# Designs tried in a protein design chat: VHH binders against o29008. Part 7

Target 1, 271 residues: o29008
Amino acid sequence: MDREEIKVAVLRMEGTNCEDETVKAFRSLGVEAEAVHIKQFYSDMIRFEEQRSVFDYQCLVFPGGFSAGDYIRAGAIFSARVKSVLRKDIEEFIKMGYPILGICNGFQVLVELGALPGFDEDKPLAEKPEMALAMNDSSRFECRPTLLKKESEKCIFVKNLKKDVVMFPVAHAEGKVVFPSGKEDEYLERLTSNDQIVFRYVDEKGDYAGYPWNPNGSFYNIAGICNATHTVFGLMPHPERAFFGYQVGRREGYGDGYCIFRSVVDYLEKL

## First folded at step 1 (VHH)

Design k13 (framework vhh_3k1k_2)
Fold by ESMFold2-Fast, scan of step 1:
Structure k13 (fold): chain B 271 residues (1-271), chain A 123 residues (1-123)
Amino acid sequence: as target 1 above (271 residues)
Amino acid sequence: QVQLVESGGALVQPGGSLRLSCAASGFTFSSYSMRWYRQAPGKEREWVAGISSSGSYISYEDSVKGRFTISRDDARNTVYLQMNSLKPEDTAVYYCARGPFDYWSEGYYFDLWGQGTQVTVSS
């Protein structure tokens, strides 16, 4: 589609604090983007002019950046509302091939909706969550840059990323990817065979390593995954905070996060 | 002040050698990995070399392997880049940076960067 037809919704609710950074990233790429309160999608109490449909958009973003003290409670409320009022619309959105990005607590929302790992391409949202993001092994808030190795060639969010390793910051207390007890090997085999592991934490040599390179103790060093159709992507690090060069200490240009957002725009232009 | 200051940049002939220094102040140097980057006119910054806090891990960009050597002297709070067999394509501003995993505090999302030192390889 033409770039003028692309509109991105960055969802917001009580406690979100970085939806504006994501909006700015998309707008800098020449596409329309706006922050949309979740109530605008379902409440008749909202003025007609402020009401929205998910189908007004070609990309949905569940942003990172609830306040550190409140994000767990706010995330649970957000997930419950999405499940109750938007589940069917989101299923249809995914079936139509439109992308969804979940960053940090947004990744948790996608997990709780059953959108990730999203093994069944005919059922975009599982009936029950099939994985979790658990408390960091350190039992503390982790806030630092991380190095991520690109593992997927099919995920639409990294299809045009030419670098093998990127740097995105993390800021979370619950970032540990865990799979159901006794099913870790099954999940790893399925995710690997279908190219659903997108990023894994690495050290400066590009080797898989434990803490602090794997900041939360995630299984298999997983930092981000996508669904079976490769259009729904969740990750714990914040690419929107590595979009502009000045955000990562460079004099000019773009940071590694630029490629994530550019890949989505490129995908939609060809859709 | 938490700061990195590079020095040693100069004009050298192809095939020549040069040693860059980066002096650190305001933080516990021995606790951090250190890196060298470079930026040629009209290009983005390119990673050149890195050394871990312990000094046990050292890595280089492929185009400089065998020619450049990174080292550190924790007693002097300094990281070095020894550059041998210099080529015209090595011409760039060279930057020292504090490693990516030294920020454990909220709000520290950026590498600490020096202001750079100019290396020109030309006859």
Scores: ipSAE 0.000, ipTM 0.142, lowest interface PAE 16.2, mean pLDDT 81

Design k14 (framework vhh_3k1k_2)
Fold by ESMFold2-Fast, scan of step 1:
Structure k14 (fold): chain B 271 residues (1-271), chain A 123 residues (1-123)
Amino acid sequence: as target 1 above (271 residues)
Amino acid sequence: QVQLVESGGALVQPGGSLRLSCAASGFTFSDYWMRWYRQAPGKEREWVAGISSSGGSTSYEDSVKGRFTISRDDARNTVYLQMNSLKPEDTAVYYCAKRYTYGSYFEDAFDIWGQGTQVTVSS
């Protein structure tokens, strides 16, 4: 596809008319991107011209954007709406090979929807959630830069990433990756064997370390994972807040988050 | 060897028109999609318009749709941006851009940008 033919939907339950960092990131790459309220996919009260289908887009993004703890509850509400209204369309979207990105609360939405860990290539959305994002071990809102080691070569969101370690900020109270009790080893083996662990928290030497380097206590230092087809990606840190150099304390150029968005555009241009 | 040189920027009154040009050299121009971006003081660079390598597809940022037109002349290795009904909000440095890459890895890819051309829409 020519880049002019690519359109990205950044999904929202409620709009505020504010610009989104994710929309700006895609638009700076020459890709059409817009914020889409969930009701535009299902409400008969929306004007026909404003109605949308997920198939109007080649990439869906479930964004982050929390600044207070009470906003995290919005993730559960958003997930319930997506599950009841859009489940079938999202499943077909994934089967067609189109990418989905979930950032922070968006990762929580993808987990609740059953899209992650997404072990079954023939069944993109599980009937019940197969993992959870629990309260941080510190019991505090964590807001800081994190260092992440790239673990996957197959995830389409990191194909254009050569660096071993990237820096993305976190901003969450519920970021701890947990698997069902007694199944941790099974899940780790399955995720590792199918190249589904994308990023793991590391310290400044690139070693896997506990708090504060693992800011939430996630199992196996997992910061982000993708599904079995490697096209649905969720992570707790915010690559859209590390897109431009000035966002991460660099005077000029791009931050490490640039590569995540560029990888998606490259994937779609070759599709 | 690869070079992009923008020109045509000027001071213009609201409602006026300008045509920007970007002269490209050092690569096979007809093989690449071309884009215009702009950056106002204190703001991030934003995409304005794009044109496919074939010229058969064009796209625009919402705020400029219906007012700006992107076009290309492959025989002259030039991409153009025709700007009509200019507004004070259009004041920015306008950049021509082409992505250059030696592969699929991030460290092997970089955007090639021109030096920019200043457009000022005064009251």
Scores: ipSAE 0.000, ipTM 0.100, lowest interface PAE 22.2, mean pLDDT 79

Design k15 (framework vhh_3k1k_2)
Fold by ESMFold2-Fast, scan of step 1:
Structure k15 (fold): chain B 271 residues (1-271), chain A 121 residues (1-121)
Amino acid sequence: as target 1 above (271 residues)
Amino acid sequence: QVQLVESGGALVQPGGSLRLSCAASGFTFSHYAMRWYRQAPGKEREWVAGISGSGDSTSYEDSVKGRFTISRDDARNTVYLQMNSLKPEDTAVYYCAREYWGSRYGEFDYWGQGTQVTVSS
């Protein structure tokens, strides 16, 4: 597709506040992007001109940031609403090969929808969640830069990323990747064999280290994963807060987050 | 039970090449990411190269990138390190390590005995 045909929807509900940074990132790459309240997809109370379809877009983003109330409860409410009104449309969207990005609480939404780990190519959304994002081992809100080692060659969000290690900030109280009890080894083998582990937390030497480098205690240092078709990607760190150079202490240019957004635009241009 | 046996170390001239092998036993080799580390006299052990369980992802320390290549042969339960354009500073004992399965931190364990590489005239 031509770049002018690409439209990105950054989903929101009451209390989300990272959608603007994501919109700006995509618009700086020359594609259309807008924040879309989920009611615009289903409510007849919205004026016709403001109503939307999932299929008006070629990329969906579930953004990071604070949801109304608290992270766990607000995320669960948002996920339940998305399931009730958009489940079938999102399944078709994924089957058509269109990308979905979930950042921070957006990763939590994709997990609750059953989109991640997304082992079954024929069933994009599992009937029940197959993993969780638990409270940080520190039992504290973690807010700081993290170093992430690229582990995947197949995820469409990292195709433009040539660096081995990138720096993205985290800001969360619940970010610990956990798998069902007694199935951790099975999940690790499946994710590894199908190149679904995208980023793992590392220290300054590139070693897989514990706290504070693994800020939440995530299993296997996992910071982000993608589904079996490599088009649905979730991560706890915020690449949209590392897109522009000025966000990461540089006078000009781009931060490491640029390559995440550029990769998906490049993917869609080749579709 | 778990055993890693490194081999292939030798004395070589600067600019030469060597291929190191690590034969693994006592575990399901294809399930584990593998790494090469090295330790020079008077220095701490440092990471050199890594390969995922699937073999699709590889990683290297900056000083060896472009010169060294890690690979694996799961049918033979062996990981390799092809070392080209060797320099005197590559002189070290080279160790094979298995990723710690089920680790919350992705740590590596089960070090072998090591194999000595000496780059000298």
Scores: ipSAE 0.000, ipTM 0.111, lowest interface PAE 21.0, mean pLDDT 81

Design k16 (framework vhh_3k1k_2)
Fold by ESMFold2-Fast, scan of step 1:
Structure k16 (fold): chain B 271 residues (1-271), chain A 121 residues (1-121)
Amino acid sequence: as target 1 above (271 residues)
Amino acid sequence: QVQLVESGGALVQPGGSLRLSCAASGFTFSIYAMRWYRQAPGKEREWVAGISGSGGSTSYEDSVKGRFTISRDDARNTVYLQMNSLKPEDTAVYYCAAYPSWDYEGSYDYWGQGTQVTVSS
């Protein structure tokens, strides 16, 4: 498809904070993007001109950065509503190969929906969550830059990313990737075999290390994963806060987050 | 099984009009992006027009802008190409295609058999 055919929906619910940064990132790449309140997808009470279908878009983003008072609860409320009213549409959207990005609390939403780890390409959304994002091992809100090593070549969100290590900020109280007890090795083998681990936390030398480099204690230093078809991607760090150079202390150009958004546009241009 | 069947191709005079149809089956038509392509003898297949799954956006190759209009009827699982002010250079076999993709590496196109459009005196 051509760029003028691409439209991105950045989902909005009361309390979300990062939808504008994500919209700006996509618009700077020459594609149409807008913030869409979840009610616009399902409520007949919304004015006709404001009503939307999930299928009006070629990419959905579940944004990060809920307000400080909502960071834990807002993700659970958001995912419960999506399960109730949009599950079937999102399942079909994924089956068609359209990308979904979940950032921070958005990653939590994708986990709660059963979209991640998403091992079964014929069942994009599992009936029950198959992993969790647990409280940080530090028991603290972690807000700092993190260094991430690229682990996947198949995830559509990192195809434009040429460098081995990127810097994205984190801002979360519940960012620890955990798998079901007794199944950690099974999940690791499945994720690794199908190239579903996208980013892992590293230290300044590019080595896998514990706290503070792994800010939340995530299993295997996992910072982000994608589903079996490599089109649904969730990560705890915020690439939309590392998109423009000025966001990361550069006078000009783009930050490391640029490549995540550019990769999505490049993927859709080939559809 | 996905199936696309084009129709409406004919011999027309320069300046004439034609409407091409592409009937789709075997997939949820309303959510697929659809495109029209054409291939003239001795030339590569080229993209002509596209329409999003919702019908909310359309795009065109520069040589057909203002002359061709793509549209869809999701109730009938059909995409259309209205061709006006036809020129001899528009002579080609016209194909419709649906755009599914499972991943970046493994995209594939569902293509119809084509319909011949000839513009000559």
Scores: ipSAE 0.000, ipTM 0.109, lowest interface PAE 20.4, mean pLDDT 80

Design k17 (framework vhh_3k1k_2)
Fold by ESMFold2-Fast, scan of step 1:
Structure k17 (fold): chain B 271 residues (1-271), chain A 123 residues (1-123)
Amino acid sequence: as target 1 above (271 residues)
Amino acid sequence: QVQLVESGGALVQPGGSLRLSCAASGFTFSSYAMRWYRQAPGKEREWVAGISWSGDYTSYEDSVKGRFTISRDDARNTVYLQMNSLKPEDTAVYYCARQGYDFLTGYHYFDYWGQGTQVTVSS
């Protein structure tokens, strides 16, 4: 599709007053992007001109930006609302091949919806969540740069990424990827065999290492995963905070997060 | 019935200290992570501190890190928040909350809150 036909929705639960780096990132790439309150998709109390359909968009983003406490309240309500009123629409959206990105707290929303790990291509949203994001092993709010090794060739969000290691910041208290007890090896084998592990935390030499390089103690150093069709992607680090060079102290150009957003636009132009 | 009862809130001068307590009943306290939240008038509730079910791990919001300490006493079914070097911006109602995950029934955080305890920091 033509770039001018691409519209991205960055979802909100409550009004925010701050600048949205995700909206800015997509708009800088020449596509339309806007913040959309989730009520615009389902509430009859919203004015007609402000009402939206999921199908008005070709990409949905569940952004980060909540504290752990705010996230638990907002994220639980968010997931319940999405499941209650948008489940069928989001399942169809995924089946049509349209991308969904979840960043930080947004990754947890996708997990709670049953969209990740998303092993069943015929059932995009599981009835019950199949994994969790638990409290960091350090029990600390981790807010710092992290180094991530690219593990996937099929995820549509990393097709444009030529670097082996990227640097994205984290800002979370609950980022530990955990799988059901006794199923860790099964999940690892399934995720690995279907190219669903997208990023793993590494140290400065590119080696898989524990804390502080793995900031939350995630199983297998997992920082981000995608679903079986490779179009729904969740990660704890914030690529939107590493999009522009000025965000990462560079004199010109783009940060490592640029390629995540560019990859989505490139995918949609070919769709 | 799950019940959380906070206490210890008071009026304190800037730079002062307070210890909040949250007494829990109606569930197996030692099996759950516990959290402290706060809410100032006209503001949304914000997370303050967390402690794992074992007590071995703790976490804090950046603005309180180094000043507040969360701890638990499983024999007394109580979680504590020790607040040092208090600032006027710490003025809020403080809430205790239970965090849980039940994979068998589905991923669900059961955030049961107490009624809160008022902390006022002014001179």
Scores: ipSAE 0.000, ipTM 0.101, lowest interface PAE 22.0, mean pLDDT 81

Design k18 (framework vhh_3k1k_2)
Fold by ESMFold2-Fast, scan of step 1:
Structure k18 (fold): chain B 271 residues (1-271), chain A 123 residues (1-123)
Amino acid sequence: as target 1 above (271 residues)
Amino acid sequence: QVQLVESGGALVQPGGSLRLSCAASGFTFSEYTMRWYRQAPGKEREWVAGISRSGGSTSYEDSVKGRFTISRDDARNTVYLQMNSLKPEDTAVYYCAKVWDTYRSGYYAFDYWGQGTQVTVSS
């Protein structure tokens, strides 16, 4: 499609922030983007001109940034609302091949929704969550740059990524990727065989290392994954905070996060 | 479609004055709280000033109180920010925001953003 036809919805509800950085990133690429309160998708109490459908958009973003110390509760509340009012529309959106991005708490929302790991291509949203994001092993809010190694060749969000290792900041208290007890090996095999692991935390030498390089203790150093169709992507680090050079201490140009947003625009232009 | 278009940003010397405007369209302007935010390089976006629906109250961040004045003209669908006694630390991109009906905490209590207008206070 032509770029003028692409519209991105950055969803919001109580406790979300970071939506303005995501909107700015997409708009800098020449794509229309706006913050949309979840009630605009379902409430007839909203003024008619402010009402929206998910199908008004070609990309949905669940942004990061629920207030520090309230991540699990905020994500669960948001997920419950999405499930109760938008489940069927989001399932159809995914089946149509339209991308969804979840950043930080947005990744948690996609997990709670059953969209990730998303093993069943015929059922984009599982009935119950199939994984979790648990408290950081450090029991601390972690806020720092992280180094991430690209693991996926199929995820639509990394097709424009030339570098093997990127730097995105994290800001979370509950970022630890965990799989159901006794199913870790099964999940790892399924995710790796279907190219669903997108990023893993690495150290400055590019090696898979523990704390502080793996800031939360995530299983297998997983920082981000995508679903079986490779169009729904969730990650704990914040690419929208590494989009512009000035955000990462450069005088000019773009940071490593640019490639994430550019990749999805490129995907939609070819759709 | 909701649109917010900021204008009036410029380079100005310390102690100078500047007036920012935000032209709104695509919604019933008089029914919404309007706010100004700013973002300096390397910092998160911060709330600056707010004005409630037509004839209501105004509020300001402590560092700008007494220097900045927010106002609105509902007939012209425009919100203004009059900035006096400008300081180098006021240098930022200034954004207009339409606030959702239910007030949230400052940074989280906005519906849509404009594209911003750059204010630089420097000699």
Scores: ipSAE 0.000, ipTM 0.086, lowest interface PAE 22.4, mean pLDDT 81

Design n01 (framework vhh_7n9e_1)
Fold by ESMFold2-Fast, scan of step 1:
Structure n01 (fold): chain B 271 residues (1-271), chain A 121 residues (1-121)
Amino acid sequence: as target 1 above (271 residues)
Amino acid sequence: DVQLVESGGGLVQAGGSLRLSCAASGFTFSSYAMYWGRQAPGKGREWVSGISGSGGSTAYASSVKGRFTISRDNAKNTLYLQMNNLKPEDTALYYCAKDWYEGSRYYFDYWGQGTQVTVSS
């Protein structure tokens, strides 16, 4: 597609934040992007010109953004609303090959929708969640830079990423990747064999390590995964907070998060 | 089988120093991050410090940062915690722990019995 045809929706509802960072990241790449309140997709009580369809967009982003202590309440409410009003549209969107990004709380939303781990290419959204993002092993809010090793070649969000290790910050109380009891080895084998593990937490030498380098205790150091078609990606760290160099203490240019957003734009331009 | 044996604890006056050791066996020591945790009387377990498998990365709880130094000797399969400028609030049973990738629900898979550190005023 031509760049002028690409429009990104960054979804929001009451209580969400961080939409502006993601919108600015996409707009800096020359792509139209806007924050879209979930009511714009289902309410006929808003003005016609403000009404939206998911199909007005070629990429959906479920952003991060609830303060510590709000994640349980606000995230569950957001996920329930999305399931109630958008499940069918999102399933069709995925089947059409359009990308979805979930950051932090947005990763939790994609998990609760059944979009991740998304093992079944013919069923983009599972009937019920197949994994969870549990309370951090520290039982506290984690807010720090993290180093992530790229594990996937097929995920459309990392095609532009040539570095072995990137730095994205985390800010969450519920970031621990857990799989159903007794299914951990099965899930790990399926995710690794189908190139669905995108990032794993590492130390500054690029070696796998536990706490605090794995800030939440996630199984296998998993920081982010994609679905079986490699177009739906969720991660706990915040690439939108590492997009511009100034966000990560660099004088000019871009941070490591740039490549995540650039990769999806490149994908859509070739679609 | 995995074994972790802590030693080096004791009674020390405030402002003093102690060096804790943890002798590890039953696994490839250099392949795992190692940790020190502690449990004060009547309180839950608290993470103190961590070190990556290579020894390249270290981290500390804010309560001990600048006073404690974690290190390891991979040739000897031994983890260390150098504790300087000890305070009465550092009084606790100190545990050595291996990285939990093998199936713990906690950050630490505590395999040792711990070594008691008592800091008098």
Scores: ipSAE 0.000, ipTM 0.283, lowest interface PAE 12.7, mean pLDDT 81

Design n02 (framework vhh_7n9e_1)
Fold by ESMFold2-Fast, scan of step 1:
Structure n02 (fold): chain B 271 residues (1-271), chain A 122 residues (1-122)
Amino acid sequence: as target 1 above (271 residues)
Amino acid sequence: DVQLVESGGGLVQAGGSLRLSCAASGFTFSDYAMYWGRQAPGKGREWVSGISWSGGSTAYASSVKGRFTISRDNAKNTLYLQMNNLKPEDTALYYCARGYDEYFSGSYPDYWGQGTQVTVSS
């Protein structure tokens, strides 16, 4: 489709009035993007002209700072009833081939919805979560650049990425990828065979290394994964904070995060 | 302009207590998660504690959990850190930071204060 037809929803909860880096990144690429409060998708208590459907958009982003798990605000928003209504719409959205990006807490949201690891191409959302993001092994809030090696050729978010290693900042207390006890090898085999591991943490030589290069202790150094159809992508580091050169200490141009957003725009232009 | 001004640091003996304050201005304080971090000489920045926009959710580094309490007063645009049972290893420059948005887990602090020095004697 033409760029004029592409509209991206960047999901928000509770009251920021700032235009965030994700909206700005997409708009800089010539694509319409807007922040959308989650209630706009399900509440009849808001003005009709402010109500939205997920089908008004061709890409959904669950940004960093969008809470998941047992955090009280996320729990209230993702009550069983609200989650059930949105779940059906999101499942259809994925079946139509439209991309979803989850960053940091947004990755946690996609895991909680059952969208990741998303092994079954015919069933985009699992009935219950099939993995978790646990507390960092360091017990620290990790707030620094990380180096990530590209592992996937099929994920639509990395098709434009020609570099082997990129630098995205990480900022989280809970980012450790864990799989169900006793199933770690099974999950690794399935993810690897279907090209679903997108990024792994590396050191400055490009080698897979432990802390501090793997900032959270994630299994297999996993930093980000995509679903079986390669259109739903979650990662703990923040590519939206490495989009513009000035965000990563460069005077001009773009940072490594540019290619993530450019890749999804390129994908949608071909639909 | 975003401003974060810390106060309440000082010299205290081991086992003592201090309460740090951070006065925020230049933005809508209640729209943001807030953090306390610290940096000892020759070391990198270490996360200490985080609090959501409403104060309904808090988190702590393992090294301070049970000893420190983070809180906020949105009417006064002020963040607090109550530090109890202080140890010599708590000696550091303590600074508050504004989160990216209303949540503390996964947020990247984008503004940091100048800090307030805490020195704990043995």
Scores: ipSAE 0.000, ipTM 0.168, lowest interface PAE 16.1, mean pLDDT 79

Design n03 (framework vhh_7n9e_1)
Fold by ESMFold2-Fast, scan of step 1:
Structure n03 (fold): chain B 271 residues (1-271), chain A 122 residues (1-122)
Amino acid sequence: as target 1 above (271 residues)
Amino acid sequence: DVQLVESGGGLVQAGGSLRLSCAASGFTFSNYWMYWGRQAPGKGREWVSGISSSGGSTAYASSVKGRFTISRDNAKNTLYLQMNNLKPEDTALYYCAKSLYYDSRGYEFDYWGQGTQVTVSS
């Protein structure tokens, strides 16, 4: 499809007049992107001209920090609303091959919807969550740069990424990837064999290391995963905060997050 | 502080044209959806048209579609409404409005200007 036909929806429950880096990232690549309050997809109480369909868009983003204040509580409320009102539309959207990105709290939303790990290509959303994002092992809010090793060649969000290690910041209290008790080895084998582990936390030498390099204690140092069709991607670090060079202490050009957004645009242009 | 200053209104005969302008300041104009709304005497405010932050997407109320064209110049921080084939029913005070959230098509508006009066004679 042509770039002018691509529209990205960044979903929001509570807004703020602060900048939305995800919208900025997509717009800098020449595609339309806008923040869309979830009520615009289901409420008939708003003006008809402001109502939206999920199918008005070719990419959905569940961003980090949906609301001001207690973002953890707000994220759980947002997940419940999405599940109750948009479940069927999102399922259809995934079946059509359209990408979904979940960042930080957005990753949690995708997990709670049953979209990740998303092992069943015929049922994009599981009936119950199959994994969780638990409290950080430090029991603290972690806010720092992280180094991530690229593990996947099939995820549509990393096809433009040529580097082995990227730097994205984290900002979360609940980011620990956990699998069902007694199922850890089964899940690891399935995710690895189907190329669904996208990023793992590493230290400055590129080695898999514990705290502080693995900031939350995630199983297998997992920082992000994608579904079985490789079009739904969730990660705890914030690539939208590493898009421009100035965001990561570089004077010019782009940060490592650029490639995540460029990969999505490239994918959609080939549809 | 956010300021929106509308201009270009006036008296025009049915079938005529007017071009409204809205000069914006106090915020990063290129980051927000912009809207035109109107309020006729004794009636509530009515949405007329909206334009995305980049200008790539536009929307119109059914009552004005095909007759009005919304546009923007981000380098000049200015929003426009070209009004053609005006009807007496278009008589209203026209307001420029900024969306509440960064690049959002949300149903709430953050700020409204003072308005510019458009009067269409029968």
Scores: ipSAE 0.000, ipTM 0.116, lowest interface PAE 19.8, mean pLDDT 81

